Miniprotein binders against Protein EXORDIUM-like 6 (EXL6). Designs and how they scored, part 4

Target 1, 305 residues: Protein EXORDIUM-like 6 (EXL6), of Arabidopsis thaliana (Mouse-ear cress) (q9m8t8)
Amino acid sequence: REPPSQIPNGTLDLSLLWYGQFTPTQKERVHDFIESLNFDAKEGLDPKVSAWWKVVESYQERFEVKDIYRQKKSNRTVAPRIKVKVVRSYVDEKMKYGKELTMGNGEKLVETAIGNMSKVVPVVLLSAQVRAHGVGFCDGTCQHNALAKIKGQKEPRRYIMVSNPEVECPGECAWPFHTADKGPRGMTYQPASGEVGADALVIQLATGLADLATNPDLTKSLFKSETTPYNDDVKKNHESSSMYIVDPATKCTRVFGSGAFPGFTGRIRVDPITGGAFNSHGINHLKFLIPSIWDPKTKSCWTPM

## First folded at step 9 (miniprotein)

Design y1
Fold by ESMFold2, look of step 9:
Structure y1 (fold): chain B 305 residues (1-305), chain A 97 residues (1-97)
Amino acid sequence: as target 1 above (305 residues)
Amino acid sequence: SPEELKLEELKEEIYFLEIMIKYLEELVREAEELGDPELIKFAERALEFLEKLIKELEEALKELKKGDPEVEEAKEKLEELKKRIEELRKKLEELKE
């Protein structure tokens, strides 16, 4: 079976699992953000969510990411497009495994999101009711872009997991919409949607999608950088590439615009009517705050603004 | 029109600048009261950013249609904010001493 995180037809098919209770705003915000990724309108205000996604798409050609991860090199003059589409949603408002998740129960949620679909990327969204610390959130991690061992499958599956942080760790994972818990308290702003959790989920999902799309085969990437116990000569040959890119959006955590530093987002905008902070424009005149993306050529974060 | 879109973008950036200035005014007052060198360092970095940004916004406004009432209103707002930035710079330099 081919890896689920690869993009064989230029499409990234998502299967969402909503674990716990979410407001309509939270659900709509996530769906509107996903739709904005491929909405390539020429009119309207810049910068656009779709322009940000084009930067993500460009990594496979412009920055030689395919060569680093042993993907087939493309002779195209422009970067290939990646269409992001939600193909199925599952809802578990009753929280089958309770409010306190373990690693094992987290993997079962990934299995549920996959269902019988062999070529999807499962996305598990945990509501604010869930204490997600037991699955690794809120200790330097605000979203997962990882592998899960799936019962009945020979190879592990790539997945994204996000957790609404507004109760458990808003200072770590909802900044700048909540005061920071480490470093300077930092400048804070209002969420453009009116809900801290909704806009925090978008930041986490955007980060996970960008990291997945730029590094679709995590297992293959890890094996490329490791030596086996029977082959020490690889280390002596110094064949390691300095162009190694892992999780370029996560590498730019808390950078939202040019000039960012700890406690400061960098250059962004604020809507004079709603007071909401943002750095990109999506469908229906919606405004989103989305993460920056590491650029290996400049050795800095590419920022929406 | 392209000029109307550009003006709308600039108004959103001017409002961001105003929000930053308000935050920094409170931060500098807190730094003065507590004598906290980490707050002073943060304020210096933020103020440097504001000083650069306001220059960029001034230049961008100059490229817009002369005599347009909305453009002139935005220029007046930016001059008001520039005075607040200059006052912040004076206060911050006193604290660094």
Scores: ipSAE 0.774, ipTM 0.913, lowest interface PAE 0.7, mean pLDDT 81
Fold by OpenDDE base, look of step 10:
Parts: structure tokens; sequence; C-alpha cells
Structure y1 (fold): chain B 305 residues (1-305), chain A 97 residues (1-97)
């Protein structure tokens, strides 16, 4: 079968697990942000969350699409789109495993998020009430994209886990909405949503999603068609390319605009009415502050602004 | 209109600039009091960024309709901020001596 002329669009079906108590604003901000990823409005204010997501999608072109197109001698590389949808939302306000999570409990949360769905990406959101140190948070990061072995499944499942840092480690993970614990005190801003936890949570989620979506393992799963001769051998060689980096959003932590340096976000915008800091627009002109993404070509953090 | 949207964007950036300038003014004062070379370096770096940004914003405003009261207000604000930046530069230079 002739390799497809273009890489088919992928879909990330997210299954959300809300572990703990979340405010309506927090939930709304997460949903609004996710919906903003594929909101390609031609008209409106720039920069756009969707433009940011297009950069994430472009990673697929850099590594896998080239091989496909090289095979077809096609000079036009169209980056595949990654549609992101929430297909399930489960709330555990009682926190079945308690407030203090262990790694073992974390895995169980992932299992819970997956449920009986074989093709979903589980996203575990931890509320501010949760002590997430046990799962590796509040040690430089408040999000993970990782693989979990799920009982009864042969292949590990990729998941995203994010924590609202507003209580446990705001100085580590809520900058610039909270003073930083390390380095220069830096500038601080108001969150665009009005809630530090909501906007901080979105930053973590955005980071996790970007890192997940740029991961080669995901690419394999998203674009594996019966018709694409994924020559496993060629992929191994590209993974070794000096140009591929793992977790490009994590690499650009605390960079939100051009000219960023320790203690300074870089070029961003501030709403003069709300005082909220942002660098992108989502659905209904909602303002978001989202992380930068490492560009291996320029060897710099790409920013919306 | 596209022009109105652009002006709104510029206003948001101008406000960002103002916040940053205010922060720098505090930092410079602290640097002066403490004599902390790291603060001075940080302030210098930030100032360079601001100087670049203000130029860009000035140029962007020039592309907008002349005589628009809101545009003129924005220009006036930028001029004020520019003056504050110049004062910061002067203070930082004095601290280096």
Amino acid sequence: as target 1 above (305 residues)
Amino acid sequence: SPEELKLEELKEEIYFLEIMIKYLEELVREAEELGDPELIKFAERALEFLEKLIKELEEALKELKKGDPEVEEAKEKLEELKKRIEELRKKLEELKE
C-alpha cells in the first residue's frame, strides 16, 4: 500500500481525573484552555493559544513527517494536526487515596483516569489540598508526562499528572503569579483568571500537554496507521538525532516571552483592567499565560510573544 | 477594526512596560542601598530590554492613525515612561562608578 501522501491528523482524547476539591474557576480555566488548543479563529487578538499548539504540532513534522515525505519525494510537508478533546471527566472530591500521595497511589490515579478506555490519555489533576511531593512534585516541577504500567495492559500508558501548586509550593510552580523561591524575586503579576491556582494549573497542564504531544512515543501511537509502513528501524535513527529533545516545554520553564531571563518573564502583556498577565488568547478572547517551547532549530525557546 | 485591536494590544504592552519600570525603580533603589552587584546586573539587563521594547512600541504607535485621541494618549504615556527609563539608566550608570 502506498504510504499516505500526508500524515493523518491525530486525536488526543483526554480523560480527566480531578483529584481533590477544585474551584469552578479552576475547572473552567482548564476546560477553556483545552478547547483553545484547536480553536483556529482567523479573526481575533494575537497571539493565540492555537498558534502555540501549532508549534507543538510542528514537532511531528520535524521528525516523522520528513521520513514519510522523503519516501514520497514530496517537497510539501504539512504538519499533522493534533486534535485535543476531553472525552471523560471524573471527580474524586473525597480523595480516595488521601491527601498525601505516594508513587503507588499516583499510579492508581492513572488507572482510575483510564478506566475501561483503551485509547485515552489520562490526565490527573491534583488539587491544592493534595500533597504531591510523594509523586515527585514541588521539586522543580509540578507536572509530569510519563509512562505507567497499567494492570492488564501489555504496553505502558502515557499520562499527564499536574498539581495545583498554590498551597504546597507556589514559589516553585506558581511564578509569575507568586514570588519565586529561588533566584531573583522577579516580577509578579496577577493571574488573568483572578485565581493563582487556576492559572498556575493551566501552565502546568500546558507544559505537560506540550511535552506529551512532542514525545516520539505518542507520535507512534497517534499516527500509526495500518497503511503507514512505520519502518521501526528508521525511527530509531531519528530518535538519535541531535535535534530531538525530550520535554521541550519543560526545558523552557519560566520563559513566557521574548527576552526572558531569570526573574523576568520576557515580553508579555498585562490587562490594564484586571492586572492579569497573559501572552495568548483562547476561546472567546480569554487571556492565558502559557509556557514557551524549545525550538531545536533555533536552539532557543519559542514564545508566543 | 484592526487598528483598534492593535491599539488595544499596544496598551496592554505599555501597561506591562509600566509595571516593569516600576519594579526596576524599586530594584535600583535597593541596589543603591545594598550595593549588590547582582541586583545591578539584573537591573541593567532589564533596562536594556525596556529600552528595546519602548522603541518598538513607539514605532508601532507611529503606524496608527495620527490624531486619534487614544493613540495620542498612548504616545504621551510612552514618553513619560521613556523619561523614567532614562532616569533609571542614569542612576545605574552612577552606581557603576
Scores: ipSAE 0.738, ipTM 0.901, lowest interface PAE 0.6, mean pLDDT 89
Fold by ESMFold2, fold request of step 11:
Structure y1 (fold): chain B 305 residues (1-305), chain A 97 residues (1-97)
Amino acid sequence: as target 1 above (305 residues)
Amino acid sequence: SPEELKLEELKEEIYFLEIMIKYLEELVREAEELGDPELIKFAERALEFLEKLIKELEEALKELKKGDPEVEEAKEKLEELKKRIEELRKKLEELKE
């Protein structure tokens, strides 16, 4: 059987669970950011959110993906495109498991986001009313990309969890839109959306998506087609690969532009009319502040600017 | 047009530079009042960044059409900011002594 000449394009189907109460701005901001990942217009201002997403997609040039599709390790193939779609949303404004989450209740929220769908990535978004410390937030972690065991399924499911940090830990997880609790005196800026929580959720979601989409455990789910399964032996080569970097966006936490250091975002922009800070452009002339991504080729954080 | 888009991007970066300069002017004043060496170290790193960025923005503006009122306004703004950066450098060197 002959392998394809290029790594095929894939999709990332998201099932969102909105747990608690969110403003319209928060909901719109998240959806607009997701749509901006797919929006690769040639015209308009740079840098673009889609250019940032192409860096994430470039991780699929690593050995694990090439081995699945029987490509040479040194082959300069074009990285595949990964289309990101929201295929379903759940809303639980009444907070079925209360405001104080535990690991167990967190896993139940993931199960709810999955529903009966076999091939989705569940994304749980926690409102500002939720105390998420019990699931690991606010102790050095502002978003999750993790595995959950799901009853009735043999393989664990990868999920993303984000939490609006405005109430519980704004000084840890909403910088640069809020003064940092610890570390050097830092510069702060206004959120481009006008809401700290909305833009903090985007940073967290962007980080989680980048960490998830670069994880080789997801490679088969992203690109596998039942009509073209070429090589499923990637697992035996996992430990021999030098190309895999665990959680490359989390590795660049609080780096938003070139020249960043503790207390300073690095090179970004500020809109002279609105005062909002950003480093990328999305759909409808919207402006976003998104995280940097560790680039294994340069061994440094790739920054939007 | 491509030139209009480039000018808009430069204006956004010039405003970022202005915001940083305002913050640094306040930080240096606080560092002098408190005598805090950590604030002085932070200011030095930030000022070095500003000195590099303003040179890049000057070069980018030179590639745009001369005589355009918006381009000339941006150049005038950048000269104002350059003087403020030079003054900050002088004050910071006094504090390091």
Scores: ipSAE 0.774, ipTM 0.914, lowest interface PAE 0.7, mean pLDDT 83
Fold by ESMFold2, look of step 10:
Structure y1 (fold): chain B 305 residues (1-305), chain A 97 residues (1-97)
Amino acid sequence: as target 1 above (305 residues)
Amino acid sequence: SPEELKLEELKEEIYFLEIMIKYLEELVREAEELGDPELIKFAERALEFLEKLIKELEEALKELKKGDPEVEEAKEKLEELKKRIEELRKKLEELKE
């Protein structure tokens, strides 16, 4: 009853590969965000990153675990919990394949992030100076959630690739922390971490994680999203296939709060001391700006606030 | 305390409101200078949002202890911002005519 790309045990073990040079703030921010997904404080810290993640978890109930409804009397929310943790963090500051990545070299980084771990989701993070070709970064996409054929494995492996956009395309992929390239350019804010790249990486990773967890089998019939055939032998000459689909968090690109419209984030908060914009709280009282998630029941974006 | 945390959250929303008002004041000035109907349309949507938000913040502040100096300071700040929103509404209506 569980599809092959479904994570059946309710855990999501991440293997991070940091490709290129990152600041300590960038690394800390990403780790703190991930740890915040399952952190549930009692009072005075709403909206919470964990509450946002519970919305993501509820998607599993709607599409993959339909029989949970038959046991709803024991739990007001009928969704299984997904525990997210980082099980490995690997750093390649020397950039083994240089600053210009082919799709094939990108997939080799995915293989490296997997290593010998059979049940991990690799997350490849590219520093600001790295160009990843064929993925669509800075040309219509700001994160890549796809399947890759891995050497020695029969089934393709899902991975997430994110790229710090602060050098190549901050106006496309770091708004509202940078003036937008297209449409109204009027409303920008400062990143809560103090670094555009760090908070943009969080937005990209949050989008990728939400899309991964809510679209586990990637079939077009589940979400009316597009998929690419993985086993197309007639195209043997192309490099390893990758799949880029539009998922529920991606459908809410640039929506951060209720009442959003082009050029306006929607309802958020700004810290008067730091000037940082945010819409959620995580561990250590940290504040994050995270994306909204498409709710197919209401046909609208669910927003943190 | 729980009331101190609630007031802190309200101050963060008031600051967000102030930043939006400052932006909108400059946007309306630009729209007047250029005669740009798209800027006027954006300003109308943003101003309508601000008018709703400030009412919510006013009600939330009324639920806090009266006489608290920080609560009263926040109320005074919000009243100042309310006057700026009213001036923006007046100016925007003149531009739409």
Scores: ipSAE 0.762, ipTM 0.906, lowest interface PAE 0.7, mean pLDDT 79

Design y1
Fold by ESMFold2, fold request of step 11:
Structure y1 (fold): chain B 305 residues (1-305), chain A 97 residues (1-97)
Amino acid sequence: as target 1 above (305 residues)
Amino acid sequence: SPEELKLEELKEEIYFLEIMIKYLEELVREAEELGDPELIKFAERALEFLEKLIKELEEALKELKKGDPEVEEAKEKLEELKKRIEELRKKLEELKE
């Protein structure tokens, strides 16, 4: 098979809704991470956040998932380049629905983040002030990549929801920056930003974005007019292809580097000056800890390091 | 330069190794005081990882410019850490007996 091309160019438009009060560090950290996804510099320290994003962009081709697409005028497999852009940012510091959200009010926040925009992915960020247990956090779940039925729309809408876990469930959703509440306590590290909540939000957002962008349904939505489904009958008898597994970044929860096991992050780095733990380099010399991604071909987590 | 960037990356990993060794040194002391087999199992898995990582870092440093003061400083640090890993291995084997 020929190497994929990045002829299809797409933009993943995010509409952010900040529910509650966030520190400047928390807001900057999220925005800097998003910008780092688009930063395509070849020079500088490895591994890079943008290199991690390129694995996400090329997920179906890289891991030989059967649901792949081709350019309509060639035999080349699609490996899209996806720019991530924040097209709207809405701040609700007064918390219209209060601090204890219900499933219904959580869905209303998703509707608010969508507004009248037909092509955005709503991203709802809940501050540490919010008790997010009522919207499905902290009981085995640290971020959502889910569907919501929106009034007046025939098709459900994909959304991402993240919650700053530093108050409600830090032991479940802020490890390795807080002692784990279940299983081995494990090793803990300082957050590179200096704030547990800021770096936990990045892990959750990165996980949700990766789960969203690796889903073949997104490729279909973004590139349908330029691609067709591909069925490689020539390789059917000799293929090593694999089936897509839903939410492959979530499947690698708490895996941050090679050799990970319960209580141990795997291979990562620590900044000798700040003490902060990380596994990737972003813009402005910033350092981030970001999740691994399930590789269905090897049946193991692909790790940044 | 490419070699300067590689050395910087290695220094970040050497510091990770040092932090893990410090943690394991305290974990092993705790395991000895409590007689806790779960702490011993965790320490064994982590130590096995560190033993593999330090060999990898030593090989990577050998590929850098011989006689560079910063490279030699990093090699000296790894030798210090290797001795601490060996002491941890010895102590952990005594606890497993």
Scores: ipSAE 0.780, ipTM 0.914, lowest interface PAE 0.8, mean pLDDT 84
Fold by OpenDDE base, fold request of step 11:
Structure y1 (fold): chain B 305 residues (1-305), chain A 97 residues (1-97)
Amino acid sequence: as target 1 above (305 residues)
Amino acid sequence: SPEELKLEELKEEIYFLEIMIKYLEELVREAEELGDPELIKFAERALEFLEKLIKELEEALKELKKGDPEVEEAKEKLEELKKRIEELRKKLEELKE
């Protein structure tokens, strides 16, 4: 079969592992956020979560079709859409590996999230009661986009691990819904969901998803099929010369709107009824506060507002 | 209607502005009391942002239907907030001397 003239749309199938106890609001908020990524309503309130996700998708423009599919003549760079779906949700309320996680246990959680599915992105969500220092959280970050070696698999699997920082390190990872431990004592806001842990968790998840989806490895995972050959050599050539950085959402940590600086979120909105801070709208007009993304073209953080 | 939605968005931004002004008023008081140059710098930077924002919001409101009671209310609110920003600017200038 002739390779397509354009990069086909991809699907990011998420397998969620909920490790620990989560509130219904937290679970709902995460699901609502994920569903909002591909909700392209023409009508409604702006900015939109889906617009934010389009920026994430635009990172795929760095790849030329000719390189990906070994085409002889293609000068078109088209960014594919990335559909995100939850295909599995597993809850471990008993916390099989305890409240204190080690790196080894973390890997096991990733394995559990994968299960028997070969084409999923495991997302491990750690509840507020989990102590995640052992896996590298609460040291400037509460999310990871990383590779794990899975027993029985030849290739490492990319995963997202996020932690609800509400209890363990709210001053590091729950700003602006909690006072920051470092920097100027900035203003704090109410979470739009009404729960600090829920909105903080979404920020972490959003960061992790954006960083994962912009990673060059994604093209291999999303677009490689038996019918669409993928050129593995593309990875080697583009890493060194690309204006596209790794972990663009992490790069823009604590930037939520235009004009942001340490201690200030930037331009955001606040619901006058609920007091909730947000910068984007999802499904059913739900309000979210989501992170900014590094724009390689402007060499600045792209903000929803 | 699109106009109603726009007004709603503007109200949310106006409320953000109000909250920030209130915060800055407190911060400036603290800065005055402590004589902390870092707080003053922070306040200055934040105020500059708000001054730009309020201008944008004013312009946005001008594009909405004149005579709408809700629009007029929003305009009045912005005028109030503008005065507060001006007062903050004055105070910060005094602190820089």
Scores: ipSAE 0.706, ipTM 0.889, lowest interface PAE 0.7, mean pLDDT 89
Fold by OpenDDE base, fold request of step 11:
Structure y1 (fold): chain B 305 residues (1-305), chain A 97 residues (1-97)
Amino acid sequence: as target 1 above (305 residues)
Amino acid sequence: SPEELKLEELKEEIYFLEIMIKYLEELVREAEELGDPELIKFAERALEFLEKLIKELEEALKELKKGDPEVEEAKEKLEELKKRIEELRKKLEELKE
């Protein structure tokens, strides 16, 4: 009996638009984080960013795979891997649409991020200098996973927009690297990167990516038609479909470790040398603090720690 | 070595524990001064978490090589922190009365 065929990998191609001025640390941190998603090193310190991403990938289990990919012995459907790549990076330091964004301008940024590419996920990163209230930020969130109408396209495109909250609303979106505006005054920690804006930006990006990658509407787009692991009728596994929620990372906002409660991050680690807080390791042993994800099986926020 | 890596991880958690204990010590003082029941509740919840964490860390250290100076140092640190937690518990109980 031929060994079960390996499930094809999905691909998430990101087109980044850097709107405004970013520090080298901020840019590097974002890139390092993205590269860490699929960095499955056997050796090194645990927990890993890649383990976190595996939980994101597990949301694909909601769909029935082709019989050829079903493991005979264990009813456990192996979730496909989702490879995340930056395929384009564009910088607009001049901020073509100004510092104050409107919803209309936001859509234009998404268009700019897409360019002429049909199969990319646009990621718009807003610098700390950008006033993002006009696009709905600093009202509890600093990231969006949303749909935008693109000129010339019939179907709306899903995008991620994230903001560096360091200046505009650090108390809302930079916790635990900044004191929270609301709730109990919890302990604040140093960012592992040394820059509040960089680590806060990564938290927002991580949230957006997790929410986007787990969105059932995007499942088809993650796979090439020729290598899709799913039947044409992407049938939801009926018994489990109700357990999977939309925006699982957003659901678990401000939960960074086990035992978390309002004002407390939960179990995390702190570098004794730098004072930086983290809960995962990426490429080159880089330390990251990343959000938890709603686990539909346990009905709780899954944390790396 | 795997053991060295594990020890490093534990040191990072021990440091987290230390930071949290220090924070709670300050919080408990504030709670005492202000008489804020919400702060007391928060402190209690946090302390319960730390009490659990310290036990886990103690157990984890026991699995490491005995006689290693770095391991012993970590154990000593945990013992110190344990005493501080006990003192916090005592203070918190006094505030509840």
Scores: ipSAE 0.728, ipTM 0.892, lowest interface PAE 0.7, mean pLDDT 92
Fold by OpenDDE base, look of step 11:
Structure y1 (fold): chain B 305 residues (1-305), chain A 97 residues (1-97)
Amino acid sequence: as target 1 above (305 residues)
Amino acid sequence: SPEELKLEELKEEIYFLEIMIKYLEELVREAEELGDPELIKFAERALEFLEKLIKELEEALKELKKGDPEVEEAKEKLEELKKRIEELRKKLEELKE
């Protein structure tokens, strides 16, 4: 089949597992953020969460999409869109594995999030009451995307795990909504949602999603079709490229605007009414503070502002 | 209107600027008390950023309708903040001596 004139859009179907007790605000904030990723309103306030997501999508163009279209001498490749949808939501308020998670239990949570769905991206959200040291959190990060071996499946599954740090390690993972425990005291702001845990959780989720969506493995999964010639050999070449960076959002941790440095977020905005800090707008003009993304071309963190 | 939206954005940035200045004022005081060179360096870097930002905001406000009370208020606020930045610069220079 002739390669399509347009690269087909990809879809990330998320299966959420809420482990522990979450506030309504936390749940709403996460859902609102996810919905904001593809909310491309022509009119509205800038910067936009959707614009941020377009930067994430552009990684496909930079590294993978060009090769897909190499067959057609098209000088201009348009990056495919990545639609993000929540397709399932599981709640475990009782925390069947307890408050202290082990790596093994973490994997089980991923399995639970997957359920019987073969194509979903599991997202495990850990509440503030969970002690997540056992899964590697509160030691430099409160989120990760990784591969988990799932029982009964031949191939490992990529997942996102995020933790609400507001109780366990707010000084590490809730900045700038909490004072930092390391380095300079840094500036602190009010969360736009009114809850530290909610906005901190969104930062973690945003980081995880961006890192996952820019991963070459995802490109393969999204665009490998009968109609889209995906050459596995090309992937290897791209991975070796100095232009490719793994986990571009993690690389730009604590950078929220231009001019950022340790203890300073960079250029952001603060709502004069609520005192909430933000650098982007989502659905219904909701204000979000989201992380920056590494730009391999400029070798710098791209910021919404 | 687009102009009103722009003004709102600028107000949000001005408020950010104000918060940052307040923070720096505290840091400078702390630096003075403790004699911490790292705090001074941090403050200097932040101040440079603020000085750049304030110029940009001033220019942006000039593009808005002259005589608009809200625009004028924003300009006045920026002038106030500019003075505070200048004072911070002076204090930092004194601490470096």
Scores: ipSAE 0.712, ipTM 0.889, lowest interface PAE 0.6, mean pLDDT 89

